# Ledger of designs, part 30: VHH binders against Type II restriction enzyme MthTI (mthTIR)

Target 1, 281 residues: Type II restriction enzyme MthTI (mthTIR), of Methanothermobacter thermautotrophicus (Methanobacterium thermoformicicum) (p29565)
Amino acid sequence: MSNLLQAIMNIKSIQERNLGSYKGVQDSKNRMNQMGVTLEVFLKDAFCNTFDIENKDLVYSEYFSYLGNQNNPPDMILKGGDAVEVKKITGIKTSIQLNSSYPKSKLFVSDSRITEACKNCEDWEVKDIIYAIGTIPNRVLKLMFFVYGDCYAASPSIYQRIVEEVKGGLHSTGLEFSETNELGRINRVDPLGITDLRVRGMWIIKHPIKVFKNIIPPESIKNNNFNLIALMKAEKYKQFPKKDRKRIEAEDNIEVTDVKIKDPDNPAKLLDSVLVRYDEI
Below, E stands for the ipSAE of ESMFold2; O stands for the ipSAE of OpenDDE; V2 stands for 0.75 times the mean of E and O plus 0.25 times the DockQ between their complexes.

## First folded at step 14 (VHH; framework vhh_brivekimig_d4)

Design x3 (from r1 with T100I; at its last look DockQ between E and O 0.01; V2 from the best seeds 0.00; counts 0 for: pae E 22.1 > 2, placed apart)
Fold by ESMFold2, look of step 14:
Structure x3 (fold): chain B 281 residues (1-281), chain A 119 residues (1-119)
Amino acid sequence: as target 1 above (281 residues)
Amino acid sequence: EVQLVESGGGVVQPGGSLRLSCAASGFTFSSYEMSWVRQAPGKGPEWVSRISGSGGYTLYADSVKGRFTISRDNSKNTLYLQMNSLRPEDTALYYCARWIVEYKTFDSSSQGTLVTVSS
């Protein structure tokens, strides 16, 4: 069984091995070869420790109960474990696009946007969800940020209220409307009546580096070769196997610290959380 | 104070139909997922159906799928359950409940209205 702590340690291990291999030499084939895999493949290999394994699909089938597509959340589900949403972005100033789905604090089997295969991959009702956000300027992974949805997204009711308020506003305009699964559809907006306007939610969310700058100073990630950061509630951290927690806490190059973050549902409340960092200079 | 008051129960013959209503007050109705739950005499609660705050997503127990339809009118703060093709095993106390998705639990429920399918 795999989990985020194992993935973090596997990423550290492969990064340290690669640094030893590249000491004193830089060449274009190695940099281009790193661009030859997707962030999604990198993350699968991190969870499965398959960075150097050929024919990885057999090992993936042992660790994942669901591997998805780019159109439906989530991108993957660990057997008996968390769901993972993968987001690739070119820099920390760029907001993360979530398309037609607001961000999720948890993944629920009742979510209308997930596939039937995802609903049936295990016997489950709710899962923790990891937003795995890779910052890849110039096709080089510089920052891997893992943040659990319940640290980052508000409860569904907050977003649902906004959706309903927007729908109410669109209907009050007096324009011709039809039923739709989107925020709205305005029909026949041109004199010939042959043009319709579709109104969709295009949800975006700030990069977690911006959201959590009070516990992650921007200067601490600048000019490093690679940074890995993970953020979770303290109660989630304690749910990981004790052996994995002991392993990661014993790593010299990994910082595991207790922090407090604002509750996404109520900024006046603070949540006990754990911040895990691996900084590669 | 959250209040849920249902109505529309009664006695019906097998194959008949009933429509239940649940009037909500004391909260922003459209912001909450709602459910119907039933409890047959001497048995535990059985979830029947659930609907999202907007009404765009519905879910049904297998025992009622294709026969029951959940809906809501957010302008009237009212939840509905249309029950068609009723069977004797549908006899139960039916109540509506506010579903808290992240905790997968009900935090408020109505007292219930009796549906009896007999003859």
Scores: ipSAE 0.000, ipTM 0.102, lowest interface PAE 22.1, mean pLDDT 80
Fold by OpenDDE, look of step 14:
Structure x3 (fold): chain B 281 residues (1-281), chain A 119 residues (1-119)
Amino acid sequence: as target 1 above (281 residues)
Amino acid sequence: EVQLVESGGGVVQPGGSLRLSCAASGFTFSSYEMSWVRQAPGKGPEWVSRISGSGGYTLYADSVKGRFTISRDNSKNTLYLQMNSLRPEDTALYYCARWIVEYKTFDSSSQGTLVTVSS
């Protein structure tokens, strides 16, 4: 079974950062989304250590219980392990679009956006979720940031409250809304009755590099060929296999440090966390 | 203002040793990967060695591997290059530089320090 620590070690070992010519990726999508797709494949290979392996579908089937995509989140679920949501951005200062879904501290089987296949992919109710954020300017991976949702996102109730307030506002307009899973739907809005309005939320979250600037010097990111950063709660780190922890801690060019971050639900509280950092030269 | 000041260059016989220093100021030194670059007369710049911000990771050009050692003291904002077993082909102006990832270039606007290896 794979995990994030293994993936980090594999990424470190392969030293491939040019995603423009990444093997195994077909140019099936538009150019704008190509790097996102490539990043997903890159990460699959990271978790499976299949960077140099052809016909890796069988291996994927052994390591992943679910493989989704942007329209069917999450992007992947490690068998018996974490969910991973992949995000591609071009700049470290760029915010991340989360589409109609607010940030997730964890993945719940009851999530309305996940497919039945995902719900039934294994026996689970709650999974930790990793936001895997790749900064890829000019087709080169410069920063790989792994942050667990519970370090990054507030509890669902925080966001859900906002959703409800917005819905309430919409309904207060006196317009006739139809039942929907979105923020709102108004049918036949024009005299001909031929136009419908769907109100959808687009959630945007700041890049982790901005959120955690207190523990990650911004200058350090600009001065390396490749940076890999992983952030998790201390408790989460301790749950990784001892072998994997020892392995990553033994690496001279990887720093594993204890850090404190603000609780996403209450910034007055600090969370004991672990920062893993690899600065490639 | 970013400042990089190299020192320690000189004339040495083949097989000799020198230690170069680079004093850095005007930026958070420990946050930056640092490199040594050299330029021989009539030649273009050649990368020599790199060291991570923490100093835990180092790389060397094949031409200097096993002979040169890059190190840093972040408490002193100083980069070092220990050069052993020097060869005439090591003769060059040596610069310390920051790697600027966005531009895929080195910030080497310093004066450099001259290393001459001759009999």
Scores: ipSAE 0.000, ipTM 0.199, lowest interface PAE 16.9, mean pLDDT 89
ESMFold2 (binder alone), look of step 14: mean pLDDT 82; pTM 0.817

Design x4 (from r1 with G53K T100V; at its last look DockQ between E and O 0.01; V2 from the best seeds 0.00; counts 0 for: pae E 23.7 > 2, placed apart)
Fold by ESMFold2, look of step 14:
Structure x4 (fold): chain B 281 residues (1-281), chain A 119 residues (1-119)
Amino acid sequence: as target 1 above (281 residues)
Amino acid sequence: EVQLVESGGGVVQPGGSLRLSCAASGFTFSSYEMSWVRQAPGKGPEWVSRISKSGGYTLYADSVKGRFTISRDNSKNTLYLQMNSLRPEDTALYYCARWVVEYKTFDSSSQGTLVTVSS
């Protein structure tokens, strides 16, 4: 069984050995869609400790109950553990594209966007989801940020209210509509009836460095060769095996601190949380 | 029950050749991509090669490109690996595995046949 604490320790180990970059995490010279796949391999290796293994797929089958595709969330599910969604970006000022799905505080088996294989990979109803956000300027991983969805995204009802308001507005136009999981689909908009218009959300979310600057001062990551940051609720941290918590707390150069963050559903409320940092200067 | 049984291993000198076979039963062989995997003593598994359902596309690890050839005969439910120009570092237990594209993982594998390249 693997978990985020084990992945963090494995990343620290490989970064210290290589001093800078892991070969499998590099900017693709090709289309944007391929960038996430490269970081995806790095993260799979982090959970499985397979950075140095050439034929990794058998080891992956030991640790993951689900490995996804480019079209459906999540990118991976650890056996008996968390779901992981991978995002690759080139800078902290760039908003993270979530495309047609609003950000998720948790992953539910009832989510319409996940595959049957994902629903059936284990006996589950709800899982914690990690947004694994790699910032890779100039082909080098500079910042690896792991943030749990319940620290970062609001509850689904907040986003669903907006979706329903937009759908309602589109349907009031009197145009020909079909049922859809998108915001709308308007068919046969031209006189020949051969053109359809798809209306879907292009959801974006601010980089977590911008969101959590009160507990992660920008100065503390400036000019470092590599930063790893993980943010989770205190109750989530307590759920990791005691041996993994004790091990990471004893690691040289890893700082585990208690912090408070604003509740994504209500900014007046603070959540007890744990911040894990590894800074390579 | 998925069953994969390999054969064709043995001892060869450097530069020699061997052909491995993997007989499949208990599933529709032509509906799955197949792979060869090897494990040298004291090391973890190493993926060697993969072949599409029809045999139209093949992929190889860099360490074996140009020396190894994967093929399949769907009428005989058999997967093959032709290994040429063998080197001592190719010494390993070789086994075949069924690749599941949807899960991006292997879900079945054989017990393995030993290939030894020495002297």
Scores: ipSAE 0.000, ipTM 0.090, lowest interface PAE 23.7, mean pLDDT 80
Fold by OpenDDE, look of step 14:
Structure x4 (fold): chain B 281 residues (1-281), chain A 119 residues (1-119)
Amino acid sequence: as target 1 above (281 residues)
Amino acid sequence: EVQLVESGGGVVQPGGSLRLSCAASGFTFSSYEMSWVRQAPGKGPEWVSRISKSGGYTLYADSVKGRFTISRDNSKNTLYLQMNSLRPEDTALYYCARWVVEYKTFDSSSQGTLVTVSS
């Protein structure tokens, strides 16, 4: 069984950071999507330690219970482990666009946006979710940021309240809304009755590098060097296998530090967390 | 109680050198990565350098790279910062720290050591 600590170690063990020519990824005509796809493959290989292996599908099937994509979240689920949502960005200061969903503190099997295949991929009700955010300027991976949703996103109720308020506002218009999983749907809005309006929310969340600027010195992030950062609750870190914790803690060039971060639900409260950092020099 | 006591600051001319020391107590020094942070008057804290537990891995801010050297002696529970080729912009109160809550805050009653670079 793989986990984030293993993935980090595997990423560190390789020197490949150029995703433009990453092995096993076919060049797509859509270059903008290419890096996202490549990042996903890179991360799969990180979790499976398959950077140098051909025909990886069998190995992937052993390590992942679900493989999704941008349209079918999450991007991957580790067997018996965490869900991973992959986000590709080009700049460190860029906010992250979430695909019509608010940020997730955790992944729930009841999520209306996950597929039936995902719901049934294994026996689960709730999973921790890792936002894997890769900064890839010029096809080179410069920053890999792993942040667990419960360090990053507020509880669903916070966002859901907003959704409900917006929906309420829409409904107060007197327009006839149809049942939808979106914020709203109005059918036949024109005299010919041939046009429908779908109201969708676009959620945008700040990059973790900005959110956690108080525990991550901005000056330490260099554009020309690869940085790997992972942030999780202390409790989560302790749940990793001891062997994996020992392994990563034994690495002199990997920092594993106890930090306190603001509770996403209440900034007046601090959460005991662990910051893992690897900086290539 | 965690204590970090910085020393070695002073007034130097541009191009001069200083060596800062940080005496650590109240925790297992060798178990923590250590950093130097500085705060210039009217400015927020700036991270300067970081060193691994063993001392074998070091990182520097771009502003000090090639000029400053961070080191540590775990047997003496002491962190060092050799500062060469000092510039007026290096003028600041220098702190040693370990990561806890925020890198801009310190988990000790450290007062820092003042470095003034002036002609």
Scores: ipSAE 0.027, ipTM 0.475, lowest interface PAE 4.3, mean pLDDT 89
ESMFold2 (binder alone), look of step 14: mean pLDDT 82; pTM 0.819

Design x5 (from p14 with G53K; at its last look DockQ between E and O 0.01; V2 from the best seeds 0.00; counts 0 for: pae E 12.5 > 2, placed apart)
Fold by OpenDDE, look of step 14:
Structure x5 (fold): chain B 281 residues (1-281), chain A 119 residues (1-119)
Amino acid sequence: as target 1 above (281 residues)
Amino acid sequence: EVQLVESGGGVVQPGGSLRLSCAASGFTFSSYEMSWVRQAPGKGPEWVSSISKSGGYTLYADSVKGRFTISRDNSKNTLYLQMNSLRPEDTALYYCARWTVEYKTFDSSSQGTLVTVSS
């Protein structure tokens, strides 16, 4: 089984940070999304240590129970392990667009947005979810930030309440809405009846580097070097195999520290968490 | 015609060793990444190991890491799998597989070589 600690170690072991010429990624016609695709492949390779392997799919089948994409979240699920949502950012100061999905503290099998294949990919009801946020200016990976959803996102009920309120507002307009998984849908809005309106939420969440500035000083992030940061609850860290924990803790250039972060549901409460940091000099 | 012929399988006791070979023909062996996959009775195919074209990079499934060694001799068009410290759970038909980048698929033999680990 693969896990985040192994992925971190694998990323550290390679020196390649230029994703513009990343091996194994075919040139997409859509250059704008190329870096996102490349980052996804990069991360798959990180989890599977397949940076130098051509037959990646064969290995992926061993380590992943589900492989999705932007339209079929999550991007990947580790067998018996965590779900991963990949986000590409061009700048460290930019916010992350989550599109129609609010931030997830965890992934639930009951999520209406995941596919049947995902629901049935293994026996699961709830999975931890990692937001893997890559900052890639000029096709070079400069910052890889892994943050678990339960450190980053509030409980679903908080966001769902907002969704319900917005929906209520829409319905109060007197317009005829159709059933939808989105905020609203109005069909046949024009006299010809040929136009439909889909009301979709655009959820935007701050970059974790801004959210956790108290434990990650901005000045400590070197723009000219590669930084890898992972943040998880202390309980989560302890669940990793001992071998993997010992390995990462023994690594000279990796710092594993206990930190306190605000509970996403209640900032008055603090969560015991673990920060893993690798600064490539 | 692409041919992959596995050999070296047999019955061994737990803790024993076997060396599998795969003779390749019908293609430029050195131009392809090679892999071993296995299939146990009642189970689906399981990836075991891969080796780069030159042999300079190897990768192993967690279940075999530290016990199995994949190697190749491009001059002989042969792929090898040294299996040490064999376990009952290693019992399977072992197949040699050729990765084709062009088609994003792999070719394997139809027969494989049977490895049985039993006391």
Scores: ipSAE 0.321, ipTM 0.710, lowest interface PAE 1.6, mean pLDDT 91
Fold by ESMFold2, look of step 14:
Structure x5 (fold): chain B 281 residues (1-281), chain A 119 residues (1-119)
Amino acid sequence: as target 1 above (281 residues)
Amino acid sequence: EVQLVESGGGVVQPGGSLRLSCAASGFTFSSYEMSWVRQAPGKGPEWVSSISKSGGYTLYADSVKGRFTISRDNSKNTLYLQMNSLRPEDTALYYCARWTVEYKTFDSSSQGTLVTVSS
């Protein structure tokens, strides 16, 4: 079974052994339509250690219980392990688009946006979710940031309360509404009755570099090098196999540090967490 | 198997206090938002309070705000409801539930704990 610690170590290994196409994960020629596609393959190879393997699909089937599509979260689920959501972004100042789904602290099998194939890929009820955020300026992967949802997103009730308040405000307008999974759908808003309005949530979240700048000083990120950062709660780190923890703690140029982060549900509260960094020298 | 066991109910005079507990097992308690729900005789279920996974964010029904305090201890898999300044209108069967995206229904088969406020 694979996990994030193994993926980090595999990324370090390929960076040192083979500086080919993966050092500069290429943005596709049609990147406005295919954001994250090349990064998705990089990440699958990181979890499976298949950077140099010809028949990757067979190995992928051994390590993943689910491989997703661009329309539904998540992008992948490790067998017996975490879900992964891949985000490709061109710069640190660009907010991360989540579209109609608010950010998730955990992935639940009951979530309305996941496919039946995802619900049935294994016996599960709740999974940790990793937001794997690749920052790719000038078609070169400069920053790979892995952040667990429970370090980054608030609890669902916080977002759902806002959704319900917005829906209530739309219904109070007296306009014609139809049943919808969106925030609202208002039909026949014009005198001829030929125009409908769809009201959709466009959820946006700040890049984790901005969110966690108190534990990751911006000057510590080397602009001309590949940087890898992973953030998780201390309790999550302890759940990884002891072998993997011992191995990553012994790796050259990988720094494993105990840190405290603000609780996404209450910033006055601090959470014990682990920060993992790999900087190419 | 998911199990939620409520305790701490009883008979109390108006103005009194009770502390309810809910012991959870069979699921990852720390991954779930939790709620207290009550059902008075002859009435449908009424949401009372909710608490986020970490305990950092709480919500209360207007009828109990300022009198009730929800809390949780994730190390003990236990949810609490401190009920102060109890009124006869608080008489109900209280049960805990996991908050789900199906917020219209609470799919708990737990037994609940009875709170009776009377002279």
Scores: ipSAE 0.000, ipTM 0.372, lowest interface PAE 12.5, mean pLDDT 81
ESMFold2 (binder alone), look of step 14: mean pLDDT 81; pTM 0.810

Design x6 (at its last look DockQ between E and O 0.04; V2 from the best seeds 0.00; counts 0 for: pae E 8.2 > 2, placed apart)
Fold by ESMFold2, look of step 14:
Structure x6 (fold): chain B 281 residues (1-281), chain A 120 residues (1-120)
Amino acid sequence: as target 1 above (281 residues)
Amino acid sequence: EVQLVESGGGVVQPGGSLRLSCAASGFTFSSYEMSWVRQAPGKGPEWVSRISGSGGYTLYADSVKGRFTISRDNSKNTLYLQMNSLRPEDTALYYCARWTVEYKTFDQWSSQGTLVTVSS
């Protein structure tokens, strides 16, 4: 049974071992081999503590109830635990592309994009979802940001209202339409009738480092060799086993602080939250 | 088993106020958007209001905007509708319901409803 706090501890451990092996290393070039795998594999290893294990698949099957594909969310589900959606980005200035899916505050079994295997991997209706956002500017992981969807994404109704208004506007144009699972498809828009226009959402969301700058000053991550940041509601933090909370709270160079963040549904409302940081200077 | 039980209906004069409650059980209440739906005599169901899981986002039908306030207390698994400046046109059986954005429908409704009658 794994969780985000265990993953954080495992990432810290592997980062400290690599630093010790490369005495005085603060150069991204010396970390090249650490990221010879995909971010998804790195995260699986973080949850399972399998960075140095050859037969990872057996351990993965012990900890995950679902491992996904590139076409369907989520990327993974921890047994009895959270869903994880992985995003790789080259820098903090780059907005995160979500393509045809608006960001999710929670993962529902009714989500149109999940597979039957995902629906049936456990007995569940709704899961917390972690957006695991790795910033990799030079093929080296510089920032690992874990943010729960209910801290970052608005409620589905907010996005769906806009989707419905856009769909309504497209239908009101009187152009020829066909059914689609996106915003719309307009057929034969040219005189020869050989050109169709697909209208789909290209949802983007700001990098969480930009969204949460009031609790994570940009100067506090600037010039660090590696930053790990996790953000969750206080109520979520309290749901982790006490042993895991005590372990991470006692760890050197990990800062666990109570913070308040704006409610994604209403910026006038504040949410009690926990910020976890591990910064490698 | 999902259960939604309303209360607080009654008879009130035009201009009066009433507060409806809906007690929820059998699901993770704070994870779901919730709605009030009403059905007037001889008419089909009419959506009234919706609230997000956190309570931070609310939406109202034009017919009730400015007069009704939806709210929730996630610690008590309870949904509320504060109804002010009531009109005879608000007379209906009121239901609470779970709303699913992905299917754009209500997947669970209360079975009984609570009757609101606005008459002089």
Scores: ipSAE 0.033, ipTM 0.597, lowest interface PAE 8.2, mean pLDDT 83
Fold by OpenDDE, look of step 14:
Structure x6 (fold): chain B 281 residues (1-281), chain A 120 residues (1-120)
Amino acid sequence: as target 1 above (281 residues)
Amino acid sequence: EVQLVESGGGVVQPGGSLRLSCAASGFTFSSYEMSWVRQAPGKGPEWVSRISGSGGYTLYADSVKGRFTISRDNSKNTLYLQMNSLRPEDTALYYCARWTVEYKTFDQWSSQGTLVTVSS
């Protein structure tokens, strides 16, 4: 079974940061999304330690219970472990687009946006979710930021209330709406009855580097070096296998520190958390 | 529309057994934890048992532990409660309810419940 600590160690062990030449990724016709795809593969390889292995599908099948994509979240689920949502950005100052889904503190099997295959991929009801945010300017991975959803996103109820209010506003227009998982759907909006309108929310969340500026000094992020940062609750860190914790703590160039972060639901409360940081020299 | 309909209630003697069923519709049944809740006359509702969406784990109130068994058939969208060694204090209206891990609450209840009467 793989986990985030293992993935971090595996990423550290390789020196390849140029994703433009990453092996095993077929050239897509859509060049704009190529780096996102490559990042996803890179992360699969990180979790599976398959950077130098051919025929990775068999190994992936052993480590992942679910493999999704942008249209079928999450991007991956580790067997018996965490869900992972992969986000590619080009700059640190760039916010993260979450499309029609609000930020998730956890992944729930009851989520209407996940596939039946995901719901049935293993016996689960709730999973921790890792936002794996890769900053890739010019095809080079500069910053890999792993943040658990419960450190980053508020409880679902916070966002759901907003959704409900927006829906209410839409419905107050008097337009005829059809049932949808989106904010709204209006069918046959034109006289010919040939046009439908889908109202979708675009959720945008700040980059974790901005959110956690108090524990991650912005000046400490060097543009010319690869940085890996992971943030999780203290309780989560303690749940990792002892072997993996010892391994990562033994690395001289990896810093594991206890930090306090604001509770996403109540900034007046602080959460005990663990920050893992690797700065490549 | 979410619907939960209980059946299987009745009158039994102490020490007897009953099997309750709850038919669910209007949602992806296997995606939700389901629960049985009972309400005795003159008393507030009491949680009885819960089962995970997959059926992989079950929980019981101390008052029914060892006597009741919760199960589900996701292919039939049905929740079950096998009640053995029934006692007079088990007399109540039994409701099935949907539990949401997301909101940590019962968001859907059956409307009528099924009456279980344990009397000599």
Scores: ipSAE 0.245, ipTM 0.641, lowest interface PAE 1.6, mean pLDDT 92
ESMFold2 (binder alone), look of step 14: mean pLDDT 82; pTM 0.822

